# Miniprotein binders against b1l550: the designs that were tried, part 234

Target 1, 279 residues: b1l550
Amino acid sequence: MRLPEELLERARDIHSEAPSHRIKLDRVGSFGLKVPVEFKGFLLLAEADVWVSLPEGRRGVDLSRQVEAIYELSNPPKDPFSLCREAAISLLEKLNYADSSGVSIRFDAPLQDGESLKYYGVEISSIASDEIINKIRVEILGMTACPCTAELIRAYKSSEIAATHTQRSLGILEVSTKAEHPDPDKLASIIERAMSSPLRTYTKRPDEGGLVIRSLSNARLAEDVVREMIHLFLEEFGHLPEDTHILAAVRSMESVHMHDIYAERSFSLDEIRKEISSH
Below, E stands for the ipSAE of ESMFold2; O stands for the ipSAE of OpenDDE; V2 stands for 0.75 times the mean of E and O plus 0.25 times the DockQ between their complexes.

## First folded at step 17 (miniprotein)

Design xb2 (at its last look DockQ between E and O 0.96; V2 from the best seeds 0.81)
Fold by ESMFold2, look of step 17:
Structure xb2 (fold): chain B 279 residues (1-279), chain A 89 residues (1-89)
Amino acid sequence: as target 1 above (279 residues)
Amino acid sequence: SEFTVEAEINGVRIRIEAEVDGKEIRITVTIEKDGRRIRFMYVITSPEKLAKYLEEIERIIRMFGVDPEEVKRLIEEARRLIEEILERL
């Protein structure tokens, strides 16, 4: 049922009042929204969060205007990266009392894998104030092979037969930049190329053997996977603004241990270039 | 900057700047309304990216309640200039 519009003339405007405790809030918003997006020809159901800052002199946020902003832009479904950037700016324009706004969008990105699909994790955000900061996090599984065990086995037999333990490893690239969001497929490709081999949905025995041989030929420590991610990232994305911040990490689910190995490095483009140039 | 296009539409100041960095073009958009400034950028590496991002920029500018026809003219001016730069690179 719809109430008479006339009541708006008499009802107190609660959200525009001053609060009893004048405390600024950094993020006030609507979280866990379901939004449709189109990504590489797929129609996906993504999860989104939207928020704005709230000054100390304002009691509440007009949450319906926040939700309306992203839903209006998501119909018809569109590219999630454009949606994210556009919604962040729309929020800041619509809610002019806020000094910042933010949007995050999460989805599983499809990749073709023979007759099947595999997926990797994507989370993007855009935070708008006087400038816009765009962030993307990509997570994808690959295979790593331990070079230390491979060397010991080679030395033991003095042969060309290589063997070592292999395991699933989760690669992570996170990029915060003033430029538009990097292409997640390129980030996923960087992670997979840094690994010893990609993972497949399934393989038949001849292909499985080839995958294992590839992994042994590209045996890498978790530390060197991270270093290779950084190297490949700089080749592909060295053009981004110098203050772009990157986190490169891997969590290796070691097949011969009860625990995981973790390696990470965070840096700005300016920082890493100075570091490399000093050697 | 390689170029700057500016307009004031319905009290909203809009500036689109282009800089060449190696083989790539950095596009910076500044929108100012009621004393608030919003600034964002893109890196253009191909004509396809240019078309996509200019459409996004047009949609963003229109959020500020400005005349759509004037925005379209501004975007077309920027498109022509950036396309000339891309051809020279």
Scores: ipSAE 0.725, ipTM 0.910, lowest interface PAE 1.3, mean pLDDT 89
Fold by OpenDDE base, look of step 17:
Structure xb2 (fold): chain B 279 residues (1-279), chain A 89 residues (1-89)
Amino acid sequence: as target 1 above (279 residues)
Amino acid sequence: SEFTVEAEINGVRIRIEAEVDGKEIRITVTIEKDGRRIRFMYVITSPEKLAKYLEEIERIIRMFGVDPEEVKRLIEEARRLIEEILERL
């Protein structure tokens, strides 16, 4: 049942009313929308959040306009990066009382692994005000081998390749920049290369053996992984603006403990370059 | 900056600025309408990226109610100038 449109003439516009308390809100929007995106030839259903700021003199946001803004841009499906940036800007234009907007899009990105697929987690965001800041978070699992246990076992049993405990480790790169979103596949590659070894969806026995040997031969602490991620990031993305902010982190799901090991570094490109140059 | 392209169309001010950083071109777009400013940036590393981002910029500018033909002319001018820079790099 649709209510008669004539009722709109009789009803108060609740959203445009003055609030009982004149307080600005930073974010008001719709969270958990599902939007189609095209990514690397895949059509994916992504989760999306859309929001705007609300001035102190306005009771509510036109939420329907927010939803319309992102869905208009989502048909036909496009790349999630363009969608994110365009939607953030569209929100500001459509909701002219807002001084800021934001869009976040989340999905699992397919990554080719031989004849199979693996994946990494992606969250793409754009925050718009007088300037636009683009944010991308990439999360991918790898494998780490512990160098400390390896050294102990080497000391106990003379072997060129020492046995050690291995675990899954989640690597995280979060980049916030005034430039466009960095290439997520490159970010995922950096994380994998910073690990002792990547994970594989499918391995033949010789390949599995090689993967394990690689891991054992490249044993790394969680701290080592983060430092390597930073190093590799600087090599690949050193061209980004100096005020670009990065979070590099790893969560190691240790196989010998009930808890995880976590390490992180937050930095700007300018900051980290100064730090490295000082040594 | 290597160049700045500016236009005012139906009360919307558009500026496209290009700067060269090594082998990369930074494009900064500024849109001003009704006292509001929005600025965003791209780093161009390839002709394919250029084409993609120019199309995006065109779509974005059109969101502000600018005449599509006027926007197209502006984008084509920017394209020409950026391609000339890319050829020199």
Scores: ipSAE 0.802, ipTM 0.932, lowest interface PAE 0.6, mean pLDDT 92
ESMFold2 (binder alone), look of step 17: mean pLDDT 84; pTM 0.830

Design xb3 (at its last look DockQ between E and O 0.95; V2 from the best seeds 0.83)
Fold by OpenDDE base, look of step 17:
Structure xb3 (fold): chain B 279 residues (1-279), chain A 89 residues (1-89)
Amino acid sequence: as target 1 above (279 residues)
Amino acid sequence: SEFTVEAEINGVRIRIEVEVNGKEIRITVTIEKDGRRIRFMYVITSPEKLAKYLEEIERIIRMFGVDPEEVKRLIEEVRRLIEEILERL
């Protein structure tokens, strides 16, 4: 049932009223929207969050306008990065009482793995105010082999390639920059290269054996993985603004423990360059 | 090499600052309307990205109610100037 439009003339605009408490809100919006995006020839259904700030003198946000803003930009489907940036800006323009806006888009990104697909998790965000900050978080699983156990086994039984426990590890790169969002495939590649070995969706037996041997030959602590991620990131993304902020992290789902091992470093490009140059 | 293109169209002030360093192009866009300012930036490392982000900038500027033909002319001027710089390198 649709209510008569004439009722709108009689109804108070609740959202424009003064609130009972004059307090600014940082984020008011719609969370868990589903929006189509085009990513490398794939049409994906992504999750999206959209929000704006609310001034102290306004009771509520025009939520319908927020939803309209992102869906207008989503038809036809476009790349999620452009969608994110454009939507964040559109929100500020459409909701002129807001001094800030934000958009977050989440999906699993397909990654070619021979004739099969693997994936990594992506969260793309843009926060708009006087300036726009773009944020991307990439999460991909890899494999780590423990060098400590390898060394113990080597000491116990002389072998060129020592057995060790291996585990699935989640690598995380989060980048916040005034530039456009970094290439997520490059970020995923950095994480995989920082691991002992990548994971594969499909392996033939010879390939599986090679993968395990590679892992054992590249045994790495979670700490090693994070350091390697940082190193590789600097090589690939050194062109980003110096105030670009990075979180590099690994969560290792340890196969010999009930708990995970976690390591991280948060830094700006300027800070980490100074740190490395000091050695 | 660097340049700045500025335009004021229907009360919207647009500034596009471009820095070209070898194969790297940094574009900073500032839009001012009704006392508000929005600034955003791209660091472009490929011709394909340049084309893509110029189109994006065009779309973004249009969201502020600027005449599409005027925006198109502005972006084309920026493109031309970038291409001239790249040809000299």
Scores: ipSAE 0.807, ipTM 0.933, lowest interface PAE 0.6, mean pLDDT 92
Fold by ESMFold2, look of step 17:
Structure xb3 (fold): chain B 279 residues (1-279), chain A 89 residues (1-89)
Amino acid sequence: as target 1 above (279 residues)
Amino acid sequence: SEFTVEAEINGVRIRIEVEVNGKEIRITVTIEKDGRRIRFMYVITSPEKLAKYLEEIERIIRMFGVDPEEVKRLIEEVRRLIEEILERL
């Protein structure tokens, strides 16, 4: 049922009133929206959150307008990164009482894997005020091989044993910058290259053997995976603003233990360059 | 090389600052309407993405209720200047 439009002339505009308690709110919005996006020719169903700040003198947010803003921009489906940045600015323009806005978009990104696909996790956000801060988090699984066990087995009196434990490891890169969102495929590639070997959707037996040999030839401690991620990130993204913030991390699901290993480093580009140059 | 293009369209002030250093193109956009200022930037290292980001900037500026033909001309001028600089390199 649709109510008569003429009632709008007689009803109070509750949202534009002053509240009983004049308290500013930092984030007021709609969370868990389903939004279509287009990524690398794929039509994906992403999940989005949208919000704005609410000044102390305004009772409520025009929630329908903020939902409209992102859906108007998402039809037809488009690049999620452009959608994220544009929606954040649109929210500030449409809801001019707010001093900040934010948009988050989450999806699984497809990645070619032989004749099949695999995926990695992507979450992006754009926070708009006087400036725009763009954030991207990429998560992808890889394989790690323990170098300590490999060396111990090599030193064992039998010279014919080449082995170590291998496991899935989750690599994480998170970047917060004033520039546009970094390319997620490049971030995923950095993570995979830092690992001992990539994970595959499936392999045939000769390819499986090659994958295992690669992992043994590239055995790495979780700590060194993180260090390699940082090195590769600086090579690819050293051009970003100096105040760009990065988190590099790995969570390794160690096959010989009941628990995981975790390593991480957070830094700005300026900070890490000074640290490296001190050697 | 660097340049700045400024315009006022329907009471909205727009400033586009561009710096080109070899393969790197830095574009900073400032939009001011009704006393509010918003500033955002791009650091383009892949020249093939230039057109995409200029189109995004055009869409963003149009959100502020300005004449779309004037915005289009502004963006085309910025694109021409960037391409002219890149041609010399």
Scores: ipSAE 0.762, ipTM 0.922, lowest interface PAE 1.1, mean pLDDT 89
ESMFold2 (binder alone), look of step 17: mean pLDDT 84; pTM 0.833

Design xb4 (at its last look DockQ between E and O 0.94; V2 from the best seeds 0.82)
Fold by OpenDDE base, look of step 17:
Structure xb4 (fold): chain B 279 residues (1-279), chain A 89 residues (1-89)
Amino acid sequence: as target 1 above (279 residues)
Amino acid sequence: SEFTVEAEINGVRIRIEVEVDGKEIRITVTIEKDGRRIRFMYVITSPEKLAKYLEEIERIIRMFGVPPEEVKRLIEEVRRLIEEILERL
């Protein structure tokens, strides 16, 4: 049932009223929206969060306008990165009382794996104020082989390729930059290359054997993986602004323990370049 | 900066700054309207990215109420100037 429009003339605009407590809010918005996006020829249903700041003198945000803003831009479906940036800006323009806005879009990105697909997790964000900051988080699973156990087994039984325990490891790259969002496929590739081996959705037996041998031959600590991720990131994305912030992390789901091993480094491009150059 | 294009249309001030660093083109867009400023940047490493981001910039500027024809003229000027730079590289 739609209420008579005449009621709008009689109703107070609750959102524009002064709040009982004059306090600014950093984020007010709608979380868990579903928006269609086009990514690498795939039409995906992404999860989206949209928000704006609320000044101290305003009771509430026009939430309907926020939702309208992102859906207007989502039809027809477009590149999620462009959608994110455009929506963040649109929110500020449409909600002129806000001094900041933000959009976050999450989906599983398809990645070709021979004749099959694998995937990585993507969360892209744009935060708009006087400047726009673009953030991307990529998460992809790989495999790590433990070098410590390998060394013990090698010492016990001489072998060129020592057996060791292997586990799934989640690699994470989070990049915050004033530039556009970095290429997520490149970020995923960096993570996979930093692991002992990538995961495969489908392997033939010879390929599986080769994958395991590769993993054993590239045994890496979680710490090694993070360092390698950073190194590879600098090679591929050294062109980003120097104030670009990066989080490189690995969560290793250890097969011999009930707990995970976690390693991370947070840094700016300027900071890490200075660190590396000092050695 | 290699060049800057500026326009003021219907109270909206637009600045597009282009910098060239080797083979990379940095485009910084500043939009000012009603006392507010928004600045955003792209680092362009390919012609395909250039085309894509110029179209995006065009859409963004339109959101501020700038007439589409005026925005198109501005973007085409920027495109032309960038292409002239790329021909010299």
Scores: ipSAE 0.804, ipTM 0.932, lowest interface PAE 0.6, mean pLDDT 92
Fold by ESMFold2, look of step 17:
Structure xb4 (fold): chain B 279 residues (1-279), chain A 89 residues (1-89)
Amino acid sequence: as target 1 above (279 residues)
Amino acid sequence: SEFTVEAEINGVRIRIEVEVDGKEIRITVTIEKDGRRIRFMYVITSPEKLAKYLEEIERIIRMFGVPPEEVKRLIEEVRRLIEEILERL
């Protein structure tokens, strides 16, 4: 049932009133929205969150205007990165009482894998105030092979056995920058190239053996996977602003252990360059 | 090489600062309306992406109530100046 439109002139605008307790709020918004996006020719159903700050003198947020801001921009479906940046600015313009706004968009990105597809996780955000900060996080699984165990087996009573444990490892790159969001495929590629071998959607038995043998040829400690991620990131994205912040991490689900191995490093571009140049 | 394009239209002040160094194009946009300032940037290393980001900037400026024909003229001026610099490179 639709109520009479003339009630708008007779009803109080509850949202614009002052609250009983004048306390500002940092994030007030709509979370878990389904938003269509276009990524590399694929039409994907992404999940989005939108929010604004709420000053201590305003009781509530006009939720319909928040949702309208992102849905208006998502029709027709478009690039999720442009949508994210534009929606954050649109929120701040439409809701002039807020001093900041934010948008996050999450989706699984398709990636060609031989004659099949695989997917990696992408989450982007844009936070707008007097400036815009863009953040992207990518997560992709790969394979690692332990070099320490390989060396111990080689040394075992002059053993001729070439073996070590291999396992799934989750690689993570997270970038916060004033510039536009980095290309997620390039970030995913950096993570995969830092590992011992990529994971494949489908392998036949000869290919499965070859994948394992390849990983043995590229055995790497989790610590060195992180170091390689950083090296490759600097080669690809060293042009970003100096205050760009990066987190590089790997979680190795060690096949012969009851626990996982985790390594991470966070840094700004300025910080890491000074560190490297001092050696 | 660098240049700045400024405009004030319908109470909206727009400043587009461009720095071109080799094939790297840095664009910083500042929009000011009703005492609020918003600043954002792009670091473009692939010239094929230039048109994409200029279109995004155009859409953003239009959000502030600048007439479409005036935004289009502003963005085309920026594009022309960038292309002129790149052609001399």
Scores: ipSAE 0.753, ipTM 0.921, lowest interface PAE 1.1, mean pLDDT 88
ESMFold2 (binder alone), look of step 17: mean pLDDT 84; pTM 0.835

Design xb5 (at its last look DockQ between E and O 0.89; V2 from the best seeds 0.79)
Fold by OpenDDE base, look of step 17:
Structure xb5 (fold): chain B 279 residues (1-279), chain A 89 residues (1-89)
Amino acid sequence: as target 1 above (279 residues)
Amino acid sequence: SEFTVEAEINGVRIRIEVELDGKEIRITVTIEKDGRRIRFMYVITSPEKLAKYLEEIERIIRMFGVDPEEVKRLIEEVRRLIEEILERL
């Protein structure tokens, strides 16, 4: 049932009224929108959050305009990075009372694994004010083998390749930059290369054996993985602005413990370069 | 900066700054309208990225109500200047 349009002329614009308490809000928006995106030839349905700031003198945000802003840009579907940046800017232009805006887009990114697909999690964000900051978070599972247990087993029973416990580990790279969003496939690759071995969706028996041997031969602590991620990141993304902020983290789902092992480092490119150069 | 292109179209001020860092091109766009300023940047490492981001910049500038033909001319000028830089590398 649609209300008569004439009622709109009689209704107060509640959103434009002064609030009972004059307090600025940092984020007001719609969370959990579904938007189509094109990513590496795949059409994906992504989850999106859109928001703007609200000045102290305005009771509410025009939420319909926010939703319209992102959907206008989503048809036809485009790459999620461009969508994110464009939508953040569009929100500021369409909602002229806002001094800041933000967009976040989340989906599982397909990654080719031989004739099959694996995936990584990606969250793309853009925050717009006087400047735009682009943020990307990539999460991908890999495998780690424990070097400590390997060493103990080696000491107990002489072997070239010592048995050890292995576990799934979640690697995380979060990058915030004034530049465009870094390539998520490269970020995922860095994480996989930093672990003992990647995971595979499909393995032939010889390949599975090789994967396990690789893991055992490349045993790494969670701490080692984070350090390796940072090292590889610097090699691939050293061209980003020096004020680019990075979070490198690993959550190891330890197979011998009820709890996870977690390691992280937060840094800017300039800080970490100084740290490495000082050694 | 290697060059800066500036335009004022219908009260919208646009600045596009292009810097060369080795083999990488950094494009910084500043848009000013109604006392508001927004700045964003791209680091271009390939011709494909250049084309993509120039198209994106064009779309973004149009969001501010700038005439599409004028924006197109501006972007083509920037493209030309960048291509001249790339030819010298």
Scores: ipSAE 0.807, ipTM 0.932, lowest interface PAE 0.6, mean pLDDT 92
Fold by ESMFold2, look of step 17:
Structure xb5 (fold): chain B 279 residues (1-279), chain A 89 residues (1-89)
Amino acid sequence: as target 1 above (279 residues)
Amino acid sequence: SEFTVEAEINGVRIRIEVELDGKEIRITVTIEKDGRRIRFMYVITSPEKLAKYLEEIERIIRMFGVDPEEVKRLIEEVRRLIEEILERL
């Protein structure tokens, strides 16, 4: 049943009233929206969150306008980065009582892996106020080989057999910038290149052996993976604004431990340049 | 090299500032409507992406309820100026 439109003239506008407790809210929105996106030729189903700030003098948010803002822009499906930036601005324009708006979009990004595909995690956001801040987080699995165990095994009875434990490690790059979102494939590539070896969707035994040999020849501590990620990031994205903020991290699911190893570094571009130039 | 294109369409003031420094194209867009200012930027190091970002800027400006044909002309003028400068380099 559809209610008569005439009731809108008689009903109070609850949202525009002052609340009983005049407290500003930072994020009021609709979370877990399903939105279609087009990423590098693939049609993907992404998950989005949308929100605005709510001033202390306004009781509620017009939630239908929030949903309208992103769904209008997602039909037909388009690039998730453009959608994210455009939706954040649209929210702020449509809900003019808010002093800020935000959009986040999450999806699994396909990446070519020989004759097959693999996937890595992407979460992007755009926060709009007087300026727009764009953030991207990329997570991708790789393989690491422990150099400490490799050295102990080499030294044991002066053996010439090279061996160490290998494990899956999750690499993380998170970038917050005033410029457009960095390309997630480039971020994923930086993470994989910093690891001892990439992981594959499928390998046959000769290829599997090759990956293990590569990882052994490129054994790295989690700490060194993070340092390499930073080095490679600066080569690729050093052009971004100086106040761009980066988080580089690795969580290693150590095959010989009951627990994970974690390493991380946060920095701004201007901060890290000063640090490097002092050595 | 740098230039600025300004327009006022249906009471919305639009400023597009472009800075070309070697291969880098920096575009800063400022939109003012009803006392609110919104500013965003792009740092383009791959010139083949220029058309994509200019189309995004056009879509964003249109959100403010301005004449679509005037916005299209504004964006095409910006593109023409950028391409003219890049052709001289």
Scores: ipSAE 0.706, ipTM 0.904, lowest interface PAE 1.4, mean pLDDT 88
ESMFold2 (binder alone), look of step 17: mean pLDDT 85; pTM 0.855

Design xb6 (at its last look DockQ between E and O 0.94; V2 from the best seeds 0.00; counts 0 for: pae E 2.0 > 1.5)
Fold by OpenDDE base, look of step 17:
Structure xb6 (fold): chain B 279 residues (1-279), chain A 89 residues (1-89)
Amino acid sequence: as target 1 above (279 residues)
Amino acid sequence: SEFTVEAEINGVRIRIEVEVNGKEIRITVTIEKDGRRIRFMYVITSPEKLEKYLEEIERIIRMFGVPPEEVKRLIEEVRRLAEEILERL
């Protein structure tokens, strides 16, 4: 049932009213929208959050306009990075009472693995105010082999390649920059290369054996993985602005413990370069 | 900056700054309207990226009510100048 349009003339604009408490809100919006995006020739249904700030003198946000803003830009489907940036800007222009806006888009990114697909998690965000900050979070699973147990086993039984426990580990790179969003495939590659070995969706027996041998030959602590991620990141993305902020992290789902091992480093490009140059 | 293109159209001020950083160019766009400023940046490493982001910048500027033909002229000027830079890198 649609209400008569003439009722709109009689109804108060609740959103434009003064609130009972004059307090600014940082984020007001719609969370858990589904938007189509085009990514590497795949049409994906992504989750999206859209928000704006609300001034102290306004009771509510025009939520319908927020939803319209992102869907107008989503048809036809486009790359999620452009969508994110454009939508953040569009929100500020359409909602002129807001001093800031934000968009977050989440999906699983397909990654080719031979004739099969694997994936990594992506969260793309843009926060717009006087400046736009673009944020990307990439999460991908890899495998780590423990060097400590390997060393113990080597000491117990002489072997060129020592057995050790292996586990699935989640690597995380989060980058916040004034530049455009970094290439998520490159970020995923950095994480995989920082692990003892990548995971595979499909392996033939010889390939599986090779993967395990590689893992054992590249035994790494969670700490080693994070340091390697940082090192590889600097090689690939050293061109980003100096104030670019990075979170490098790993969560190792330890196979010998009931708990996970976690390691992280948060840094700006300027800070980490100074740290490395001091050694 | 290597060059700056500026325009004021219907009360919208647009500044596009192009800087060379090694083998890359940085494009910084500033849009000012009704006392608000928005600034955003791209790092361009290829002609393909240049075209992609110029198209994006064009769409963004149009959101502020700048006539499409005016935006197109502005973008073409930036394109020409940026391509000349990329050819030298």
Scores: ipSAE 0.808, ipTM 0.935, lowest interface PAE 0.6, mean pLDDT 92
Fold by ESMFold2, look of step 17:
Structure xb6 (fold): chain B 279 residues (1-279), chain A 89 residues (1-89)
Amino acid sequence: as target 1 above (279 residues)
Amino acid sequence: SEFTVEAEINGVRIRIEVEVNGKEIRITVTIEKDGRRIRFMYVITSPEKLEKYLEEIERIIRMFGVPPEEVKRLIEEVRRLAEEILERL
């Protein structure tokens, strides 16, 4: 049912009133919006969250203006990074009582995997105030091989056996920066190169053997995967602003254990440079 | 800054600063309207990325009510100067 618009002319604007309790809110918005995006030639259905800060003197937000801010920019569909940044800025322009706004966009990014596609997780956000902070999180599965088990098996019967256990591992890179979002494919590549071998959606028998051999020859502790991620990240993205913040992490789903192994390091670019130069 | 382009149109003050950062260009955009200021930046490594981000900057400036022909004029000045810099790098 649609109400007569004439009756709404007499109603109070509840949103612009002062609340009973004058408390500022950090994030008020619409979460779980479905938006189409165009990513590297693919049309994807992404999930978005939009929000603004709410000052202590304002009772509510205009939710329709928030939804408008992102949907106006999503037609026609465009790359999610431009959408994310532009929507965050549009929110501040449209909702002038807020001192900050934010947009998050989540999607599965396609990645060529031989003759087929695989997907990895991407979440981006832009937080706007008097400046813009851009964040990206990439998660991709790979394969790791245990070097401790490999050495134990070698010591047992070195000339006859080369083996270790392998497992799926989830690699994570998060980057927060004042510059534009890093390319997610480059972040995914860093994660995969840091692991023992990439994980394939489908392999033929000769390719399966090659992946296993690569994993055995690149056996690596979770701690060293994280260190390699950081090294590769600095080579590719060391030019970003020095206050750029990074999280590098690995979660291994260990095949011979009941629980996962986890390693992580967070740092700013200027922090890690000082740490490296102290050696 | 290598160069700075400024304009004030319909009460919107726009400042676009271009700096060289190694082999790359940094573009910082500041927009002021009604006492509010928003600043954002891009790191540009190629002419392809320059064009992509100039289109985004144009769309953002239009959100503030600047007439499209004025925005296009401003962006063309930045494009011309930034392309010359990228060719030297």
Scores: ipSAE 0.580, ipTM 0.871, lowest interface PAE 2.0, mean pLDDT 85
ESMFold2 (binder alone), look of step 17: mean pLDDT 87; pTM 0.864

